# VH-VL binders against o27280, part 227

Target 1, 266 residues: o27280
Amino acid sequence: MDSMNVPEVLEIKRIVEESESVKTFIFSWDFRREVRPGQFVMVWDFRDEKPMSVSLIDPVRSEIGISIRRVGEFTDRVHGLSEGDLLGIRGPYGRGFELMGRDILLVGGGIGMAPLAALADEATARGMRVDALVAARTADELLFLDRLEAAGVNISTCTDDGSCGFKGFAHERLLTLEENHDMAAVCGPEPMMFQVMRILDERDVPAQLSLERYMKCAVGICGQCCLDDTGFRVCAEGPVFWSQELSRVREFGRYRRDPAGRRVPW

## First folded at step 9 (VH-VL)

Design Q38 (framework fv_libevitug)
Fold by ESMFold2-Fast, scan of step 9:
Structure Q38 (fold): chain C 266 residues (1-266), chain A 122 residues (1-122), chain B 110 residues (1-110)
Amino acid sequence: as target 1 above (266 residues)
Amino acid sequence: QVQLQQSGPGLVKPSQTLSLTCAISGDSVSSDSAAWNWIRQSPSRGLEWLGDTYYTSKWYNDYAVSVKSRITINPDTSKNQFSLQLNSVTPEDTAVYYCARVYRFSSAFDIWGQGTLVTVSS
Amino acid sequence: QSVLTQPPSASGTPGQRVTISCSGSSSNIGSYYVYWYQQLPGTAPKLLIYGNNQRPSGVPDRFSGSKSGTSASLAITGLQAEDEADYYCQSYDSSLSGYVFGGGTKLTVL
């Protein structure tokens, strides 16, 4: 029995086209249910349920947003929906980001910018100085640049192909940005996050990293969310982890887990 | 249509190296959708996973902690096969040895070799 | 001794339902998928169930798997003489950093 964890059927109020492959779906939200940047919700299309990070938290308008990349059958169906259509939402789940200090660095790769965009909104609302390094394979895959700029974020970009900003990977760009920050938050492909974590550790910048590992449960009742060596469960104890917690995980940045919990390289 | 065929000696003396090979047909040893495993079966230890080799950009190995200091699993792309070498064998290494594939989409040991009985005795 | 615990034997009559249990801990079944293998005499194990409850092509729907907490179960309905075999559960164990198997259950069809 799990009647306490039932999806609420919500109307899609607005859809924002972030790129050709990414849309943000916006819903009215009752903020008696707390939601923090870095948390996720389970999105139910009445056939399948998938975890999605919260990318917009707007208590003034009483809205949340969920950014979804088109990558398979579920996301294909959801991308076919229109304003006024219904989705089931349950949650939020997971551990969110913690804000510390006055100056924060955000490092995001691809869709990993989604939870970081919500964090940027909160940090700027608190009067923090926010620097964001936004990374993608190509210029067309850079996400949330207009939203970050409107919030007053200082933006640096890099693309693998050099089509926007620095030509190269996020960690290579970070090496040219030797600035002090009180903390960092990082979300993107694990190989990127591992390299970024190492640089931040050498600079004594405490970092929080959000894992983009697969998730098959929302409440920590299955082992497919478990990390190597430490036994952390991403859906129960994550998805946000401090860098010192991840530095002891042999898998981090080298391997992913398949549905069996088997380590396979990226 | 993927098949695994094992070959190697059935008798090994204590302290010597056990060597077995597994030939692959219907798939590539360098397939990024597969990991190639060795598993043994004995009355005293039951089914016991020993380790694997797999390719993505680079070859990797994982080894069971119980054999890690004695075991090497190597691919041979020219012959489309992979091998097991287990050093310093004892009578406790007597077992039926299987090679097996872990396939990405099931994450299970979905194809097994025929098995090779290896007896460690003087 | 095996890391995952199975009864050493089980039995049933043709047409009936048999269940085989597999018990582990939070470091294995409680955290990872469970798989089941059938081993006929003189043959290699054959994949029967993956991902707790999924059947590969060619496995009859008489075979089903389930998982609850740190335990898993294999159910065989409409038991047939050809189902007489050894059955093994398998998972992954984070404390051992490797795959782990149950001790096996010898199913006898009476």
Scores: ipSAE 0.000, ipTM 0.396, lowest interface PAE 18.0, mean pLDDT 82

Design Q39 (framework fv_libevitug)
Fold by ESMFold2-Fast, scan of step 9:
Structure Q39 (fold): chain C 266 residues (1-266), chain A 122 residues (1-122), chain B 110 residues (1-110)
Amino acid sequence: as target 1 above (266 residues)
Amino acid sequence: QVQLQQSGPGLVKPSQTLSLTCAISGDSVSSDSAAWNWIRQSPSRGLEWLGDTYYTSKWYNDYAVSVKSRITINPDTSKNQFSLQLNSVTPEDTAVYYCARVWRFSSAFDIWGQGTLVTVSS
Amino acid sequence: QSVLTQPPSASGTPGQRVTISCSGSSSNIGSYYVYWYQQLPGTAPKLLIYGNNQRPSGVPDRFSGSKSGTSASLAITGLQAEDEADYYCQSYDSSLSGYVFGGGTKLTVL
């Protein structure tokens, strides 16, 4: 994009059905424009605008992909669109992932695999060894497994109901996996990310965590964002944070805010 | 390993067409992982990108605005090469010309040809 | 003139840290990745840094890149005689619809 604050109206070039509840919308994109795994765009349906992670970065085809889970009225409307229809795209925004070392672990929960799929593509292209732990409630909600396998990623799965792979949560599965990674990238529900971060900290593995709830703050839509009394401004620095930054935040993984701004448990 | 090898005349007269070729080994000119570029280097202009060609579902070209009216960059899949034609050359077109690859994941000019000095003089 | 601004020269002694700056605008470095190239005399440029701060395989960790706002920097630690070369930054410019390069910095190892 020539401007990050003005949406471009782009044609939906292709739609990939990832699951019953998730679709990836693919648009032509000038690969000369800076796009990093972990960044997001604002998707505008000419009525409402929502932040969505970039899940495909393909400079050779000049394409980006945006994966959207069906959770409410906006996403229901977008899921009703067809190839050839138009959407407004603004961005990219936010701090993306930084790749370090030779061996990387990805831990994704549900739609949190979207930004990690883009990261996996870049890491494998750089010759890194990539292990991915893909977690979901059920087998039908495990995302990007075929894409990760095609890229040469070593995949482990877990589902809450045991319908695929390990029966249990991501952090429980992680305890059974080998410990020798140079870095990790984590994206999913905050309670999952908190538990995963604790295990990685004990293993002395630096981790980057993507906090989806702060995507709007990163573009300034929600105004001032702070994680706690330290004055750490999430909207200026997110959505991707290092685990050392988050380890000192009392609210991470424990509390959320209600509409009145009160702390409530997850 | 991917290598680029340039060929073409080193001396061109003003008003004529400058023609250079870049032969690709270790990859295909129609590779979905690459865009194939021409860049020149002169004391007066420094490094200057001229344009590219690349294949997705069809062939595309991008050209720098400074040369767009005079430049053609064409792939040749049968010979696994791509070419530069620059029409109506002037002494200002005197430069070392490089072909270069932009690779999918770096988005950088990661492989360069050896360079060809082209002098535009009567 | 070059679209991206670099100092024309830089110098250092072996073992020293040197930095080379690259200044642009919102239409280039402010919106797009920055890349760095090393050019030894009589050779083509060689990619040193891509994606603002990433090293290709085979580039020593003595070379690092950074970007802040509309400016970028190349840092060379533990300077060696073999580092004597011209260094170029590169980005993309939306107003020109094309790739743009810095004017180059000639690094002399004293």
Scores: ipSAE 0.000, ipTM 0.432, lowest interface PAE 15.7, mean pLDDT 83

Design Q4 (framework fv_libevitug)
Fold by ESMFold2-Fast, scan of step 9:
Structure Q4 (fold): chain C 266 residues (1-266), chain A 122 residues (1-122), chain B 110 residues (1-110)
Amino acid sequence: as target 1 above (266 residues)
Amino acid sequence: QVQLQQSGPGLVKPSQTLSLTCAISGDSVSSDSAAWNWIRQSPSRGLEWLGDTYYTSKWYNDYAVSVKSRITINPDTSKNQFSLQLNSVTPEDTAVYYCARVLRFSSAFDIWGQGTLVTVSS
Amino acid sequence: QSVLTQPPSASGTPGQRVTISCSGSSSNIGSYYVYWYQQLPGTAPKLLIYGNNQRPSGVPDRFSGSKSGTSASLAITGLQAEDEADYYCQSYDESLSGYVFGGGTKLTVL
């Protein structure tokens, strides 16, 4: 049990519409409590709560941001809120990304670009060279391009349908990019992350991958926490894992669990 | 400004219940920004976190696995204090017991009580 | 035995730099923040570093913390006689569902 498990009711200071389906909610934050890129918070709308990755960490303005995609009843209710409305925030939780070396690669798919946008801000503030591969199904689902450009990030895009940038999947685009990075951070759909991890492993680039499904496990609300074969205590070790840790996991990138707990292919 | 003051017996017999109280001044035990903790220190086991209590819309407790079956931590909002009850004590429970606050924004034990030496002996 | 490993002792002379290590695993330091506490004889521990590397108000800037992978370090520069104390690291361990402490390091100023 995490003794930070006390939600604070915070006022929505600003809302940024990132796309038709994604909004970033910005709150004042006391940075005596450290928040690292890759960590998440529990968002409480006074009826239900869900884990959300921290997408903005701004100690200068004393702000954090959380980016939320509209995918169900909870997120629909939260998307209906306005500046000045209240939400409960609990956390942060989980392992954040570690920065190493001088040159880093970020590979983000859809909403998975949210925690990577926070990481890009930190890396560029440290003077690191940042290359970002931003992937989505369609052009309107590409996120944070303006923010990444403003931070000085070198951006490559791809869309499954070819509506922006390279036509194809993230791993196909990655094969055409420079191989010279000290580390990578990857966040997005699990099949995408698996393919990207394989390529980075062949290039001998250490990678950190953020697994959304472990965010629920980290706060004790998920019964499907352990990965097959690993003995991982996912509440202790997630949501960010090094690729070396995931290389022994049979389930990663191959299977998910249905509501009854049965293995199903992606 | 915030202070924690401990009280309780210094000698407890084996198999009995240890009871300690921590009085809070300068903050509220039901503060939404704090968790209230018990930690003990012994030569054999070092510093050990025992558990906490904290309030949101209701009271919550977390307890260390090693003591979970024997421990209760209770707030008392009328007296602005919280207590530790540890059942079935043995000589291994001999330690200096501290109450401490965790403030959400630091996540650290930022304020500590003075400590109470508890000896478990017949 | 403690969950986090510290050397039992460290020493230095006034003005020197001393570093105290704290080693853990992916279930604690590798996933969670590290905190450091100073304990003077006969007193409660006092918060020295929070959030891996942040100092509370009133803590001199000669104390600093760092974390890399599953290990953390406390550095004390310009060592002074009053720094002679026990130092403890602390993190959170999800597999134990609780806070964990190092065994402590007795720092002697020679």
Scores: ipSAE 0.000, ipTM 0.400, lowest interface PAE 16.8, mean pLDDT 83

Design Q40 (framework fv_libevitug)
Fold by ESMFold2-Fast, scan of step 9:
Structure Q40 (fold): chain C 266 residues (1-266), chain A 122 residues (1-122), chain B 110 residues (1-110)
Amino acid sequence: as target 1 above (266 residues)
Amino acid sequence: QVQLQQSGPGLVKPSQTLSLTCAISGDSVSSDSAAWNWIRQSPSRGLEWLGDTYYTSKWYNDYAVSVKSRITINPDTSKNQFSLQLNSVTPEDTAVYYCARVERFSSAFDIWGQGTLVTVSS
Amino acid sequence: QSVLTQPPSASGTPGQRVTISCSGSSSNIGSYYVYWYQQLPGTAPKLLIYGNNQRPSGVPDRFSGSKSGTSASLAITGLQAEDEADYYCQSYDSSLSGYVFGGGTKLTVL
């Protein structure tokens, strides 16, 4: 229940190489700082801070994991670190996923599987039946399959190029899957999430979607995180939103915002 | 179905090493979804967790502070079992010893061995 | 001494409701899941409740768990003679870096 907005310097306990471009960094965590699936932390390499989703929450071992895709200078530096090295962590921030019912569908694209992997752990611990649709451009970009299998999750895969599972996009694969779920959670590129949301709405499945939009500030005062119509801020009121909240936002799935706040097409 | 079966001596003399084994069936000791634990129970102290061993990308151990200087928990992948060694035992170590699994996703001690009464006496 | 506090005994008659409490602190129950185990005489503990309020397969719905702040409770409704056993709560403690158990409650069915 203590508030914490100052980075705590933590030692990297373990590093898991998820793919050529993704690593999970595991830290000891004091669970008085409550953390839930769908929340993010600010990772500080003593030069820059970036928001990263929590991908592992393990109160039994007192550990959290943060999965980081290699996409730029900051993430290149972090990927160069070893076990025993130090990173600053502050947070957690944002609204986490809510679980309801007996059956949940997870739909993840690329690194969007990171927060969903943590959610899968919570859902299975709660005794829910978990189905996961894991989507990526290619087979080597599918993430967390071994972890989900170990959890007893029923896994379906799809790749854009057909190198693993269904050949096509997540929403095309979803149309071929069982329609019987009490809820869904979705994380990935916005165009994918928009199409998935439409299908789930037609099936009357309540869905939560996690927006991984660029964030300039983790304290919730950055206007660049705002959504059209609602005034929702990803870092303060998100990153997780119900589909009913997003269905009325004209920007979602059609436009993104540049650093100046202007709407630009995807 | 996962089962745990314990073996080891029931009588140990003071200052000697207590050694117990726990054989696993229905799962692998190197399963990345499980941690393998030792817990003891005595009338004076109740249930007391001693430590664990588990595998993710490599083997790890966690040990309770009260026994950390005297305890070793080792996996044996060839026999699909794990062991407890507790050095320099005293009469205070007299207890029923259980092995138990923590399954990662429930995070609970969901499977327990049958228990072994260990008496530390001359 | 046990880290989590339970009453040493509880009693009830068949058909009635019994509640067993478990008290901790912010370093354990306040931050971590609570688990409950039933131990019949001469046997190993058996998991009854995990994740504060979840039942594993095979546990009757008359057993339920709850957690509020730094305390937890196990409720048994429709009490039966076969429920006579010792009951233990369990959590994790960050200050000890380890699992912690309650002292146990001996439930007598009168």
Scores: ipSAE 0.000, ipTM 0.435, lowest interface PAE 16.2, mean pLDDT 83

Design Q41 (framework fv_libevitug)
Fold by ESMFold2-Fast, scan of step 9:
Structure Q41 (fold): chain C 266 residues (1-266), chain A 122 residues (1-122), chain B 110 residues (1-110)
Amino acid sequence: as target 1 above (266 residues)
Amino acid sequence: QVQLQQSGPGLVKPSQTLSLTCAISGDSVSSDSAAWNWIRQSPSRGLEWLGDTYYTSKWYNDYAVSVKSRITINPDTSKNQFSLQLNSVTPEDTAVYYCARELRFSSAFDIWGQGTLVTVSS
Amino acid sequence: QSVLTQPPSASGTPGQRVTISCSGSSSNIGSYYVYWYQQLPGTAPKLLIYGNNQRPSGVPDRFSGSKSGTSASLAITGLQAEDEADYYCQSYDSSLSGYVFGGGTKLTVL
């Protein structure tokens, strides 16, 4: 009965190579089924399923896009596919970003720019002013710069090696940006998000953070989706959380879980 | 079955240091599934959380803003207990002091000690 | 006084339903779980409800919790004489970076 719980087999309409390690897979989508920036889908290659954030939401063309970084066996197989090949898609799942105010800050690290690119499109379409801080290890790993520029986003970049923009980490770059924002949305490695959250809290900017590493269960059944101190199930109540919700979580930014569920330092 | 037992009743003079201990049985003070809290109760202020100590890869503390400059909460793994030290006490520190376990998954104070009455007077 | 607001007293007769309210703000109840504790005279508080509406083992199903917006409620159905006690709500407050309690409600069974 609920089409979100059954994989729909969709044809890959187009593939965009975003970088050496990232591709965006574009599918036709029936927008009678709502999808919001910050939500994820389960991608099934007929062997394994993995959660992936939606990076493009285009009702005018009736398309969605899913950006996938090559990091292991599943993603290597998916990167080997061509236009016309089939993938199973379930969803969308999870709580998406909420837009508020007029001036919005986006802070993305690596593939974390994927859900933020979709949010940037919605915010600019609503007439909001969007500032994006795009961070990566090197210049060739910065994602979506052309798309953000075309949307009218004000872009700042930083790379660990200094190959593009500010030399340093996202939170170091953020300290040099003094503009007021009504809200922020943050997605990237958890230690980066923790440092960024602290700076935004000191500036009284409410922030929404996406905890994609915990999206292992499409229907909120997996125990590893539970945040340490609060008992939140990320798949059911996340992956997007307000900074106030994360302020007491002892695990956020400090620890990760191994495959056995044991706490290990980040 | 987990139990918490506290130091006996106490009288403390203004400006002195209040010291209490909480002995744990049925669980480990270094358990990564728990935090160990001090909470006090007075007729005028009701229930007040004072702070905690907990172990993950190392020991951490949180302290309530109102007492942060005067409070220390320390674990003792060899005796399986934790303590409260509150410096420069005033009559407003007169209260029943409870230790309590906070479970990680529920974040609830699920087990409480029986309480220690501390009077700050004379 | 207290950060979370409870009525100072409530009363009922055996068999009736009693509700105790707890009001806060977006920095506490609006963002975080609510907990309820029962305190009998001369004893430590006892956990009654956690996670807004969950009961620990051993708590009768006559006790239930709910939360809406920045407010929470504890409901007691089929009120019994042994329910006469003080009841406290608790949450976390992000602006204080700590746990906060309600002022307590003295429930009298008439």
Scores: ipSAE 0.000, ipTM 0.404, lowest interface PAE 14.9, mean pLDDT 82

Design Q42 (framework fv_libevitug)
Fold by ESMFold2-Fast, scan of step 9:
Structure Q42 (fold): chain C 266 residues (1-266), chain A 122 residues (1-122), chain B 110 residues (1-110)
Amino acid sequence: as target 1 above (266 residues)
Amino acid sequence: QVQLQQSGPGLVKPSQTLSLTCAISGDSVSSDSAAWNWIRQSPSRGLEWLGDTYYTSKWYNDYAVSVKSRITINPDTSKNQFSLQLNSVTPEDTAVYYCARDLRFSSAFDIWGQGTLVTVSS
Amino acid sequence: QSVLTQPPSASGTPGQRVTISCSGSSSNIGSYYVYWYQQLPGTAPKLLIYGNNQRPSGVPDRFSGSKSGTSASLAITGLQAEDEADYYCQSYDSSLSGYVFGGGTKLTVL
């Protein structure tokens, strides 16, 4: 039995309401089990288990945070929990982001800002200059703005409806931003990530992209975790990939497959 | 750089099979970066997407519901081309037929063949 | 009957602004990118706008796209005689599991 595969039952220490649909659940964590930004854990409510990215890593307080968007039965049940209630946590799993250079760009869409918020904390603690482009459909869906500002991050926003910042999509806003970055990290809907990757590639900025795909298993056995033409398993070889890896994946940013295996654009 | 060149008969009788070919230069039909499409245009229906073929780990097809029972789109890697077979044609299938590429990271049809007018009549 | 609705015609004079609309639903434009094509007589359609509002290399900045809700628009500023053509919008439709086009707009430069 590998110890990483046994869920630890943890008490919800604190809950932060990030938006109407997103909450961050904070747990005490033993940092003998290292956690890096970009990794995920399996969250178990004693009925079902789902992968969730780690959004807060605080070794000083011995805490991790997990941000969860309400999208179905499992997440509805978890959102109904209170401080003091219990959840099972196992992991961490996957490879995290690698920090490179001095100046970095973060581009996050919706809940994709969650793993990037953890990365921003680490980068700013190392004295790096961090620019973040935070994108959402509406102003109310922009996440972690106060936390990023408190960390000293230079923030740009965009919303599809123009309710905050630039009116338009992340890649459209990116075209108007300065090009001085040693690396980028990107997380959000795949069509957004693809468009952003294309621009960064033209600017010769190496990018790391986190595939927050629907996952079925923590150990990489299930085929749903696999990118079809590369054979990569998101939970085993990802979720973070360099742009050179993703530039060869025909389905990235164009389509996904439904449960019947049919091609469905994002 | 990439060009598509169409060939095939311009006149087909009702109930027969329409066959068209699209030859690819400047790219590979088995490129994991592209999908290869057939689109037709008629005064009555306008522009109508018929289907595609593409390679990831294996070959796939997607077909429009309106033609799904009659259509086959096949790649030929040795000749670097792909074809359209449309069975049991009727006068309603009279149209200009185009082959077109969409890139893996865009649903846009960025390269088009020259078009082939196909008339279905007795 | 096209899934996406465009006006059948539009017109303008040289130097003016012309806008062509494209209306859909939540299963297409409301959820997916919009693309625009220009078709000159006797030629294949040419990609003019992708990703709602991006221009391919070689397309003049007089052409711009926009999307709001379930509708999209193509705007042509500084209209020129060579802009006289048919214009088509395109998206994807999840209920049809396929690509869908507008009925086309014939633009006349007066």
Scores: ipSAE 0.006, ipTM 0.421, lowest interface PAE 13.4, mean pLDDT 83

Design Q43 (framework fv_libevitug)
Fold by ESMFold2-Fast, scan of step 9:
Structure Q43 (fold): chain C 266 residues (1-266), chain A 122 residues (1-122), chain B 110 residues (1-110)
Amino acid sequence: as target 1 above (266 residues)
Amino acid sequence: QVQLQQSGPGLVKPSQTLSLTCAISGDSVSSDSAAWNWIRQSPSRGLEWLGDTYYTSKWYNDYAVSVKSRITINPDTSKNQFSLQLNSVTPEDTAVYYCARGLRFSSAFDIWGQGTLVTVSS
Amino acid sequence: QSVLTQPPSASGTPGQRVTISCSGSSSNIGSYYVYWYQQLPGTAPKLLIYGNNQRPSGVPDRFSGSKSGTSASLAITGLQAEDEADYYCQSYDSSLSGYVFGGGTKLTVL
């Protein structure tokens, strides 16, 4: 616990350009600190600190990877770094995915494929059959297809504009895929995850969903994640939740809250 | 702090309806972060979840398959309470009945009422 | 009948480690989180462990939970006389579309 609260300054060993807007930063890692798919780390550029999902876990090479999408000032600065430059890494934090059964389905949208790519590596290493549905707005936003293929994953794609694979949304594509899976893991935009969860519930497939917005709450940054006055912080259980838990959450897939606490549609 | 206070008769005759209420303080029955549950405990069957009521955009109920045809759980927003009605009771319904709060992000029952022993006998 | 299987009793002496098992299937523990409750005589159950291995505020770190496959366990280290109680595991079952409990374990501190 105490060791996880101190940032370790690590050298960027390698940078992989995943797309025009996404890079994976790779660091040597001491696996005496276990990292599981679905967990995140706090990335510190010596000015600001932000939560980022772990996208590569490679104990053979003693490496972890962190995939970062360019969306603002912090991520612009980090994208400007080179191999040999330094970043502070603190963690890991949060609840990782649990694997069960023999056959699993991964459904990822955009950068949501990052934690699912790490999960795919673990599942295939355990001898599980992995089907992945990779969704994006356009073909150039589909992520990790080469990594998934190299791992032996059975890949289906869809894009909103039809530039690669099925033309349409993830849930529309899911309706045309095999129904036989022991579990699913889902990560992407909340409206996508809500529709996918509904279909998986109808198929009686237990699903785990990763909610990026809860990463800040898991490290105590967001006080609004306290559910009640018993000192029981539900956000500490995230960012990964089972579908049965999310089925009761009023906000899931319907609206978000702004900094003032007002409900805003997605 | 949230507290649950139960009330209702302790003796019911076979074939009649069991009615219990649970009054909530420190939280709202229409809170979108909670579900309001009934759970019973007997020596023969142990702990059994019976059902719940909760509010999102409208009121919902979930009921255990074993009691679904006989059970109704209703909120009362004006009194900040919720109730259990169990129809056509038999001696097998003899149990200690608890109301309990369930959390929206978790299947945990974090606050429990004091419990009411209900005996079904002629 | 209980859907989740627990031993009906367990015992230990002060200072020792005791474990209580909870066995289920793929439709419950194999797919969903496990919760544990402590029930002292004459009282309502109290939440002891949530999310397989997390403790609510006020629960001593002597209590810990774990889950592997379709089974879970509760461990109590440094056993104390006050730990004498009934312990219940709980999960969700997709085939029943409802919450399920274990049969309970009576822990006796010798």
Scores: ipSAE 0.006, ipTM 0.411, lowest interface PAE 14.5, mean pLDDT 82

